# Ledger of designs, part 12: VH-VL binders against q9yh85r1066to1250

Target 1, 185 residues: q9yh85r1066to1250
Amino acid sequence: ASCIVSGYGHYLTFDGFSFDFQSSCALVLCTTIHGACERSDTFPTFTVTVTAKNEDRDTSLACVVKQVEVEVFNYYIVIHRAYKYTVMINNERLYLPLKLGQGKVNIFAFGFHIVVETDFGLKVVYDWKTFLSVTIPRSFQNLTYGLCGRYNGNPDDDLVAAGGTPRFGVTDFVQSWAKRDTFCR

## First folded at step 6 (VH-VL)

Design s10 (framework fv_navenibart)
Fold by ESMFold2-Fast, scan of step 6:
Structure s10 (fold): chain C 185 residues (1-185), chain A 121 residues (1-121), chain B 107 residues (1-107)
Amino acid sequence: as target 1 above (185 residues)
Amino acid sequence: QVQLVQSGAEVKKPGSSVKVSCKASGGTFSSYFMSWVRQAPGQGLEWIGGIIPEYGTANYNAKFQGRVTITVDKSTTTAYMELSSLRSEDTAVYFCARESGDEYYYGMDVWGQGTTVTVSS
Amino acid sequence: DIQMTQSPSSLSASVGDRVTITCKASQSIYSYVAWYQQKPGKAPKFLIYAASSLQSGVPDRFSGSGSGTDFTLTISSLQPEDFATYFCQQSYDSPYTFGQGTKLEIK
């Protein structure tokens, strides 16, 4: 299933709920449930974070994806639109293509996109401007939270905040997934 | 089934604070969202903020965020809205209202009768 | 904040008339619109949710329609008890916001 960020801050969750929001904060798009004693299955953990930027050119407003962060297998991968065809991994800037952890993570260019793939089926695709997609396998149903929703087959549950609590509308929902100590305007 | 009963009218001086109560009866208190809405004389409706009693999570309209606090006491099934630093512009009828959180955010289906707050010198 | 603008601000009508009140959101709010009726000295009464779903106990002469930014409340055959002020409200985003109200008056 795929979760998509497109156009001027348009979001489509794994379960098909659509919403619009423009924020300059770093927002948790998708993250796995962290529950060591309550889980029967051993699944990899990951977090995908998105940061947008409003570009005003010739009196026209445009919202672009400025930065994508992927945290998986102790790799902190930062993709920034100003530095095309490179990524920062654990504070070191490296050129594509890259193979991390003996193939656990592969980062490469595909046409005008950057692709981050893991050996368990996480796929992040970004076009360096307005399109970002996160694809996860069906084995992650009910194991994810964030702006992409619960991935439980029910779009009504997609506005679930950090910690699993309901929220008052889209802004409260989005702000609950903002990284702490980030300026949100 | 659920009924909301609010505290009585209040007359306050500028700079003071007011705390309005809203007691729920006839249903499960923690199964819904609670909002506070005010209406100045002859004016429209303005949302102040809300709380989800089960989780204690509150959300405030930024216009009031520095002056308003919404709380709940589950043992008495009562929600409270406290507004400080009162001004004459805060003169209004204050309503509490319920919205069911498990019904996908569709509207305020049960309202309290309203509490008139008058701020005058 | 999302601004809700109602039209008209006031409307004069006779019993038996079909009346239509519109509500426009400053941005897309999908179907997160509720409609309320308020009589003088009373709390608002919930009429419609999710733009078009009629609340239990509300007469079927009331109906709602619309999605995105444009919404409509219709009363198919006005009754004496329907003279009141009507408000639309969005719950798509906080702060929740209301239209300014439409006062329905006897012609």
Scores: ipSAE 0.012, ipTM 0.569, lowest interface PAE 8.6, mean pLDDT 80

Design s11 (framework fv_navenibart)
Fold by ESMFold2-Fast, scan of step 6:
Structure s11 (fold): chain C 185 residues (1-185), chain A 121 residues (1-121), chain B 107 residues (1-107)
Amino acid sequence: as target 1 above (185 residues)
Amino acid sequence: QVQLVQSGAEVKKPGSSVKVSCKASGGTFSSYFMSWVRQAPGQGLEWIGAIIPIFDTANYNAKFQGRVTITVDKSTTTAYMELSSLRSEDTAVYFCARESGDEYYYGMDVWGQGTTVTVSS
Amino acid sequence: DIQMTQSPSSLSASVGDRVTITCKASQSIYSYVAWYQQKPGKAPKFLIYAASSLQSGVPDRFSGSGSGTDFTLTISSLQPEDFATYFCQQSYDSPYTFGQGTKLEIK
């Protein structure tokens, strides 16, 4: 299943729910770690975070994906649109392609996109501008949270807030997944 | 091992649409970029756009935006390129090509045989 | 868009010659250049990726070099089957762009 972000603030969750929202905060798009939720000893953990930027102060149509963060296998991978075909890994800037942990994580250019792949099937694709997608295998059904929703085949429960409680509105849902350290209020 | 087989030649009138198919066999289909590139008679190569089948999401050259659509049918492992509002300058050979997703691969490593599209009245 | 300019547009050479084709990008593209060979009536054949990496199955007389804005394809000892048009392509940014092509003619 795939969760898609387009730069005009359009989101499509794993279960097919779509919504629109504009934010400059760092937003948790997809995570296997959610407060008190049970962690599987069988499955790896990861978190994907997205931060948008308005390129033109006067129009939401100029909104781009500024930064993508992927936390997996103790690697903190930062992809920033201003530094194409490089990534920051645990505070070190590196050029693509990269093979981390003997192939546990592969980061490479795929045409005009950057791809982050893991050996368990997480795939993050970003076009350095407006398109971001997160793909996870079916084995992660019922194991993920965030703006991409609960991967469980039911779109009605995709609006799960950071407290684990379903939310009624898109605004509250998106803001509950914002990282507090961003000072983007 | 992967092969790309394209549909046959087309002759179209100005203003019509053409839909070219590209069927993949063998190897990995879903995670590779599928690109479309054209070549007018005696001219160079021009990139039209690409799609990643697992995401069903396409990216287009702005020159063709609004009149080109690239799609995939994952059940038949077939990519399609549909070009509308055809004019005489769209006369060309249209190629599909796969771009490898392997960690060291940047480029179109497998190409279809090409589909000749002639626009005339 | 990134413009790719090849030199020369055509080149005549004899079997056994060392042939060099140049490709210039309008901005830095690091090493995100591929080279293709196209024979008359055929689809392009992938030769080189990442500016200097030889594709599996391509003869080792082909080599690529360069980074940033200037790139070169070299054929160390030309063979009859090398008569073809050669294209460079950048994959650094969308849209993909190709050089105009260099037609290699056997004297």
Scores: ipSAE 0.005, ipTM 0.487, lowest interface PAE 14.3, mean pLDDT 79

Design s12 (framework fv_navenibart)
Fold by ESMFold2-Fast, scan of step 6:
Structure s12 (fold): chain C 185 residues (1-185), chain A 121 residues (1-121), chain B 107 residues (1-107)
Amino acid sequence: as target 1 above (185 residues)
Amino acid sequence: QVQLVQSGAEVKKPGSSVKVSCKASGGTFSSYFMNWVRQAPGQGLEWIGGIIPIFDTANYNAKFQGRVTITVDKSTTTAYMELSSLRSEDTAVYFCARESGDEYYYGMDVWGQGTTVTVSS
Amino acid sequence: DIQMTQSPSSLSASVGDRVTITCKASQSIYSYVAWYQQKPGKAPKFLIYAASSLQSGVPDRFSGSGSGTDFTLTISSLQPEDFATYFCQQSYDSPYTFGQGTKLEIK
């Protein structure tokens, strides 16, 4: 399944729920780490975070994806639009292409996109501007949280806030997945 | 080896739309980036857009945004480019071209034969 | 958009000559340059990718070099079948853009 961020704040979850929201906060898009009681040792853990920026408030088309963060296999991978074809890994700037952990993680260019792939099927694709997709295998059904939803086959229950409580509106849902140390809006 | 076979020549009137097909045979269709490039008579090459079949996600040159739609049908291994509101300056040969997603291979390695689209009154 | 400018727009050469075609990008594109050959009435043929990597099946008289903003395509010993138009293309950013082309003609 794929979760897509396109244009200015257009989201499509793994289960097909779509919503629009504008935020400059760092937002948790997809994570398998949701509290100690929900941690599983059977499957790899990862977190994908997105940060958007509105470069011109006169149009929604001026909003871009500023930064994408991928945490997997103890690698903290930061993709920033200002530093194309490079990534920051655990605070070290490196040029593409890259093979990490004997091929556990591969980071490479695909045309005008950057691709982060793992050996268990996580695939993150970003165009350095407005498009971001996260693809995960079916084995992760019911194991993910965040703006991309639960991946449980039901789009009506994808609004699960941080802390495990269902939310009843898009604003509360998005704000609950904002990273703690950002002062946005 | 992979081949790309395009649909036949089209003659269209201003204001109409055209849909060009590009059928891939041999090899793996979904692991490539499919591009559309045009060439007006006696002119250079102009990129229209591309699609990543595995993600079903298209990216367009802003010059054509609002008029162009690029799609794929994975069951028939066929890519399509539809251009609407045709003008005489859209007269060109339209090519589809495959690009590998492998980090060791960034170029359009397989091209269709081209489809001539003529827009005339 | 990134502009790609080729030089010269045309050149005349004889079989056996060393020919160099240049391509300049309006901003740094690292090594994300491909080169193509096009003969009249035909689709472009892929020659070089990543600025300097020769595509399998292309004769080794063709070579590419450069990084950043300045790139060159060299044909070390021109053959009759090499008379064609050559294009550079950047894949660093969308939209992809091509140079205007360099027409290589018989002297």
Scores: ipSAE 0.000, ipTM 0.516, lowest interface PAE 13.8, mean pLDDT 81

Design s13 (framework fv_navenibart)
Fold by ESMFold2-Fast, scan of step 6:
Structure s13 (fold): chain C 185 residues (1-185), chain A 121 residues (1-121), chain B 107 residues (1-107)
Amino acid sequence: as target 1 above (185 residues)
Amino acid sequence: QVQLVQSGAEVKKPGSSVKVSCKASGGTFSSYFMNWVRQAPGQGLEWIGGIIPIFDTADYNAKFQGRVTITVDKSTTTAYMELSSLRSEDTAVYFCARESGDEYYYGMDVWGQGTTVTVSS
Amino acid sequence: DIQMTQSPSSLSASVGDRVTITCKASQSIYSYVAWYQQKPGKAPKFLIYAASSLQSGVPDRFSGSGSGTDFTLTISSLQPEDFATYFCQQSYDSPYTFGQGTKLEIK
């Protein structure tokens, strides 16, 4: 299943729930890490974070995807819209294409998109503008949290807050997954 | 079904180099990680290195640093492993093996038949 | 480098016995463990991936389990064709490393 961010704050979760929200905060889209301890050694852990405002470049108030962060296999991968066809990996800027860990993570260009894929089936696709998708295999059903939802076949429970309790309304849900502890519209 | 066919046995003198080939047929060559693994007589398996043909970037076991080069020829779907400064302890069967990296594959699922390299003076 | 240690180095068992081989990683490797069977004079044969997933075509008597640092390969009812050496391998980090192997001798 895929989770999509498009058109300046339009979201579609893994289970098919859609919602709209404008935010300049760094937002956790999808993570396998929830709570004080790592969940399990059975599958690798990862976190995908999106930031919609370009504070570094002092860009206009219109929200565009500014930055995508992928944390996986001890790699901190940062994709910034202003630096096309490059990525920052653990504070080193590198040009595409790249293979990390003998193909555990492959980063390459596909048409006008950047693709980050892992050997366990995580695929992050970004067009350097407004389209971002996160795809995970069926083996991650019920194992993810974040704005992309639970991936459990039930859209009714996609509004699960960072604290593990259901939130009322889209605004509270999005704010609970912001990495900054302030309201960030 | 993918098949890997390796070049024939080699007998080499100490200090020389050997280049072993591994030709892939059937299926997609470029998107797999192509590994080289050796096995000395009566011993276990030792990973030498590997390459992803689409990136043309090789990764090596530090034990072989400076002595091994892994390359590919995408037009002939062939991977190569060249080992230099040969010693008697390099006598082994050398295998090529592919790895997909997909969630459905986390290991080396297709192996070549092996190439015996004997280092003898 | 991640070290993979197998136990035992060899064992003998009768046809029909349950056999367990263990593999320990020097650090957490999640489920990035594969198991291989090698018969004399042959290339290794892929048995199990992701610690517990059985490769297509491999008999159901083979199973794998474990996560993190401790892994096991089990043969529930040993058959004559199972005489072989078994290797575990981690694919979590470079360089890829194998256990030293467990030689299974059928009585």
Scores: ipSAE 0.007, ipTM 0.449, lowest interface PAE 14.3, mean pLDDT 79

Design s14 (framework fv_navenibart)
Fold by ESMFold2-Fast, scan of step 6:
Structure s14 (fold): chain C 185 residues (1-185), chain A 121 residues (1-121), chain B 107 residues (1-107)
Amino acid sequence: as target 1 above (185 residues)
Amino acid sequence: QVQLVQSGAEVKKPGSSVKVSCKASGGTFSSYFMNWVRQAPGQGLEWIGSIIPIFDTAYYNAKFQGRVTITVDKSTTTAYMELSSLRSEDTAVYFCARESGDEYYYGMDVWGQGTTVTVSS
Amino acid sequence: DIQMTQSPSSLSASVGDRVTITCKASQSIYSYVAWYQQKPGKAPKFLIYAASSLQSGVPDRFSGSGSGTDFTLTISSLQPEDFATYFCQQSYDSPYTFGQGTKLEIK
């Protein structure tokens, strides 16, 4: 399944729930980690975080994806739109293409997009501007949290907060997945 | 070891519904996906959908969404597939097949014997 | 939907032959491929998972290989009981899809 972030602050979860929200915060889009708990030793863990920015305060049409963070296999990968065809990995800026961990993670350009993919099928695609997609294997159903939802076949219960408590409404849901070191009023 | 036993053959008229059962015996039931797959005469395999009992959630192939309902009875360890608004093109052998929910690289390791459903006027 | 295409649709072979069946996915599915054997009037039998892992109890003459979009099932020394139809299946995304099948026939 795929979760999509597009311009205007539009989100489409794995289960097909769509919502709009504009925030300058770093937001956890998809994660298999919930607090200190990991679901299963047989499943790899990862976290994808997105940060958006509105380049023109007078129109929602100028909302862009500024930064994408991917944490997987002890690699902290940062993709920033200002530095095309490069990524920052554990504080070092590197040029594409990259093969990490003997192919556990591959980072490469495909047309005008950057692709981050893992050997277990996590695929993150970003166009350096307004489009971001996260694709995960069907076997990860019910194992993910974040703005992309639970991937459980029910779009109505995708509003689960970072603390595991159900939330009311989109605003509370989105704010619960914001990283604490960011300001997002 | 687990075995899957399906209900017997059905002959149905167009526009009716059919409900096929799949009883699991032995092993763990709740944490496995139960898939439904059909095969029309002389054709390949087509996935209809699945259910995982522990989460009580069913997933459907969009081609059948609106016509198919997959359910489970945990007390009898039985999965059901009900297909409505039957047409002649629904004539096929319907299989249930289990798949581990604890392995991300696995497959359908145990299959039922199949239930022949014939839709005729 | 992810399309799985098998080649050939049918194959004639003799006992002792090395047989190769291929399966191509319309997009990368990593190693989310299983192979099944089906004999007339019977349910499919699970042979291989994760593209190359042999299911317990399946003879060693069966092997799988490939990743991404191109996958192969090989039978190294064909036995009489191996004449059957073989299917590949992807489990990367919903809906799960199968190849159209390869019928292995006696030459």
Scores: ipSAE 0.544, ipTM 0.834, lowest interface PAE 2.5, mean pLDDT 86

Design s15 (framework fv_navenibart)
Fold by ESMFold2-Fast, scan of step 6:
Structure s15 (fold): chain C 185 residues (1-185), chain A 121 residues (1-121), chain B 107 residues (1-107)
Amino acid sequence: as target 1 above (185 residues)
Amino acid sequence: QVQLVQSGAEVKKPGSSVKVSCKASGGTFSSYFMHWVRQAPGQGLEWIGGIIPIFDTANYNAKFQGRVTITVDKSTTTAYMELSSLRSEDTAVYFCARESGDEYYYGMDVWGQGTTVTVSS
Amino acid sequence: DIQMTQSPSSLSASVGDRVTITCKASQSIYSYVAWYQQKPGKAPKFLIYAASSLQSGVPDRFSGSGSGTDFTLTISSLQPEDFATYFCQQSYDSPYTFGQGTKLEIK
């Protein structure tokens, strides 16, 4: 299933719940039930984080995706819109295409998009501006948290907060997934 | 069968506080949202706030921020709403209501009978 | 805050009439709308959730429709017990907000 972020802060979760929110904070889009990568060798762990930037002064209607962070297999991958066709991996800037861990992670250009894919089916696609999608296989049903939701076939429970606590509406939900206790408006 | 029973009417002076109770019986208490909604005489409904009893997490309408506290006592299956610094415009019937946590409901399916709070000098 | 505006604010009807009440949200709230019926001196009664889903035990003459910003409650054939005030409510974002109410009166 795919979770989509499109221009101006439009979100579509794995289970089909849609919502709108503009924030310049780093927000956790999708993470496994364990955010740590060293746990459970039988089940891969990962975290995808998005940070947006408002391009139009005094309005949130021109919101773009500034940065995408993917943490998987102990690789910390940072994609920044200002440096197209490059990524930062564990604090080193590298040019595409890249194969990490003998093909466990592949990072390459697909047209005008950047694609990060793993050998277990995680696929992150970003257009360097407003479109970001996260796709995961059905084996991850009920194993993910974040703005993209629980991936359990029911959009009604996608508003689950970072601590597993349900939230009162979209604003509380989005703010609960701020990565660094950042003040998000 | 699920029922919410509220405490009795209160008459208060301006500047005082009031604490209204709402006791749940006949169903699942902790897995629902508990809301507080008021209605001034001849007026519409106004949401004050709500709480998720199992997580003890409350959310408030900014209009009442700093004056309202919603709590639960899980052992007695009772929710409370305390409103301080009362003004004459707080005169209203205060309702508690349950919102289902069953994934498919986005509405308040069971309501208390209401508690009349009158604020008068 | 999300504002919910109902129209009309009141209407007069006869038993057997088809009645339509409209609710408009100030922004898109998808299908996060519930409808309630309130009789004088009583608590509101839950009728409809998710814009169009009928609560169990509610007569099937009641129906809801709409998505985004425009929502409608319809009573296909009005009965004597249906004279009441009706409220729409959004649960898309906090604070939860209600429409101002539509008073349905006997003609």
Scores: ipSAE 0.063, ipTM 0.668, lowest interface PAE 6.2, mean pLDDT 83

Design s16 (framework fv_navenibart)
Fold by ESMFold2-Fast, scan of step 6:
Structure s16 (fold): chain C 185 residues (1-185), chain A 121 residues (1-121), chain B 107 residues (1-107)
Amino acid sequence: as target 1 above (185 residues)
Amino acid sequence: QVQLVQSGAEVKKPGSSVKVSCKASGGTFSSYYMSWVRQAPGQGLEWIGGIIPIFDTANYNAKFQGRVTITVDKSTTTAYMELSSLRSEDTAVYFCARESGDEYYYGMDVWGQGTTVTVSS
Amino acid sequence: DIQMTQSPSSLSASVGDRVTITCKASQSIYSYVAWYQQKPGKAPKFLIYAASSLQSGVPDRFSGSGSGTDFTLTISSLQPEDFATYFCQQSYDSPYTFGQGTKLEIK
C-alpha cells in the first residue's frame, strides 16, 4: 500500500482516507513504534517523518516538503530539498547511489526522484518539492501508526493519535503526531 | 520479461495533434518511470518527458512546454504521449522506454519499437 | 540544460580492436550517466548505468568509467555485432540529455 503527500499539504492514507493540513512542524508520517515499550524482534522497525516549508510567505497555500527523515536499521537518513541528490546518514553527507548494510537499504535516483528502499519492502519516493510517497508491504497491516493511518483496510479508524487514542478531528490528529522538539509555527 | 508495444505510424498535417500509445506487458507497469524520447531522421536522441504511473507524476522537457501531455491508463497498462501544434521539425521516431529503479538504478532498460510520426503539408 | 558532448563523432575500427568513446558533461553529474547502443532502424539498447555498472546480459567486453564531467565507454575487443551508434545520457537533472552520438564504422 502507498501513502501520499502532495500539493500544498494534501494527504492520502494507506486505507484511502484523504485530508488537508498545513504545518511547519516535523510530523510522523508512518512508524512501527507506537509506545515506549512497543518492540518486535520479528519485524524490522522504521519511522518516516516529514517537514514542510512555506515557500511563499505571502500565501498559506505555497507549501513544499522541506525534509524527509527515514529511521531504519539504525540508520538515520535525512533528505533535504536544498541538497539535491545527497543524503545525510548519521550526520554525514553522502552522494547517491548508496547501498547500506550489504543492500539492506538502497538509496538512488529514479527519474527526478530520490528513492529509499529496504530489503523488507519499505519504499520512500520524494521529488524534491511537493510529492512524497511511502509504500509498505501487506505484511505490515495493523503494524503502523502516524498520519498515513493504521493500514488495516478501514479508513474510519485512521485518525489514531500518537498515544493510541482515536481522535475526532483532523487538527487534533495531525498535532498528536508532531514532534515536540520541533519549533514550529 | 517486460515488453513495450507502441501504436502504429502516423502522418499528420502542420498544426494538428498526435497521440502515441505504449502498452506494457510481462512486468510491473506502475513501478517504473516511463519516458518518451524522440529521434529525428539522422539525428540524436531527445528526451520529451516521463511519468511514474503509480503516482501520476509527470515531468516535461521545457522545450515542449505547452505542447506535450504524458498520461497513463493503469487498467490497460498503457502510457500515452500527446504532442500538439505539430511542425515539420516534429517529424521523428518516438520511443517509449522504462527506467528501472530497483536493480539497475537509473537507465532506460526496456524500449518500445518506436512510432514514426511524419508531419507534412 | 546539461550538455553532453561525445568524441569522436565517428570512428573506424576493425574486429578485435580496442575502441574508446568519450563523453563530457557541461557540469558535474557525479556518476549519473548511462550508455546506449543503437543499430539502424532499431530502438537504443541499454549498456551501462551509473557510469561503470554493466547491464545484465551485456557482454563483458563493454566497460564504462569516469565521474564528474568526463566519462568513457570502452569495448575491449570489437565484435562484428558492435558496429553501431553509441550514446551517453545524463540522469542528474531535468531535462535528461544525450550526447550527439558516436558512429562506430567498419574499416
Scores: ipSAE 0.007, ipTM 0.529, lowest interface PAE 10.3, mean pLDDT 80

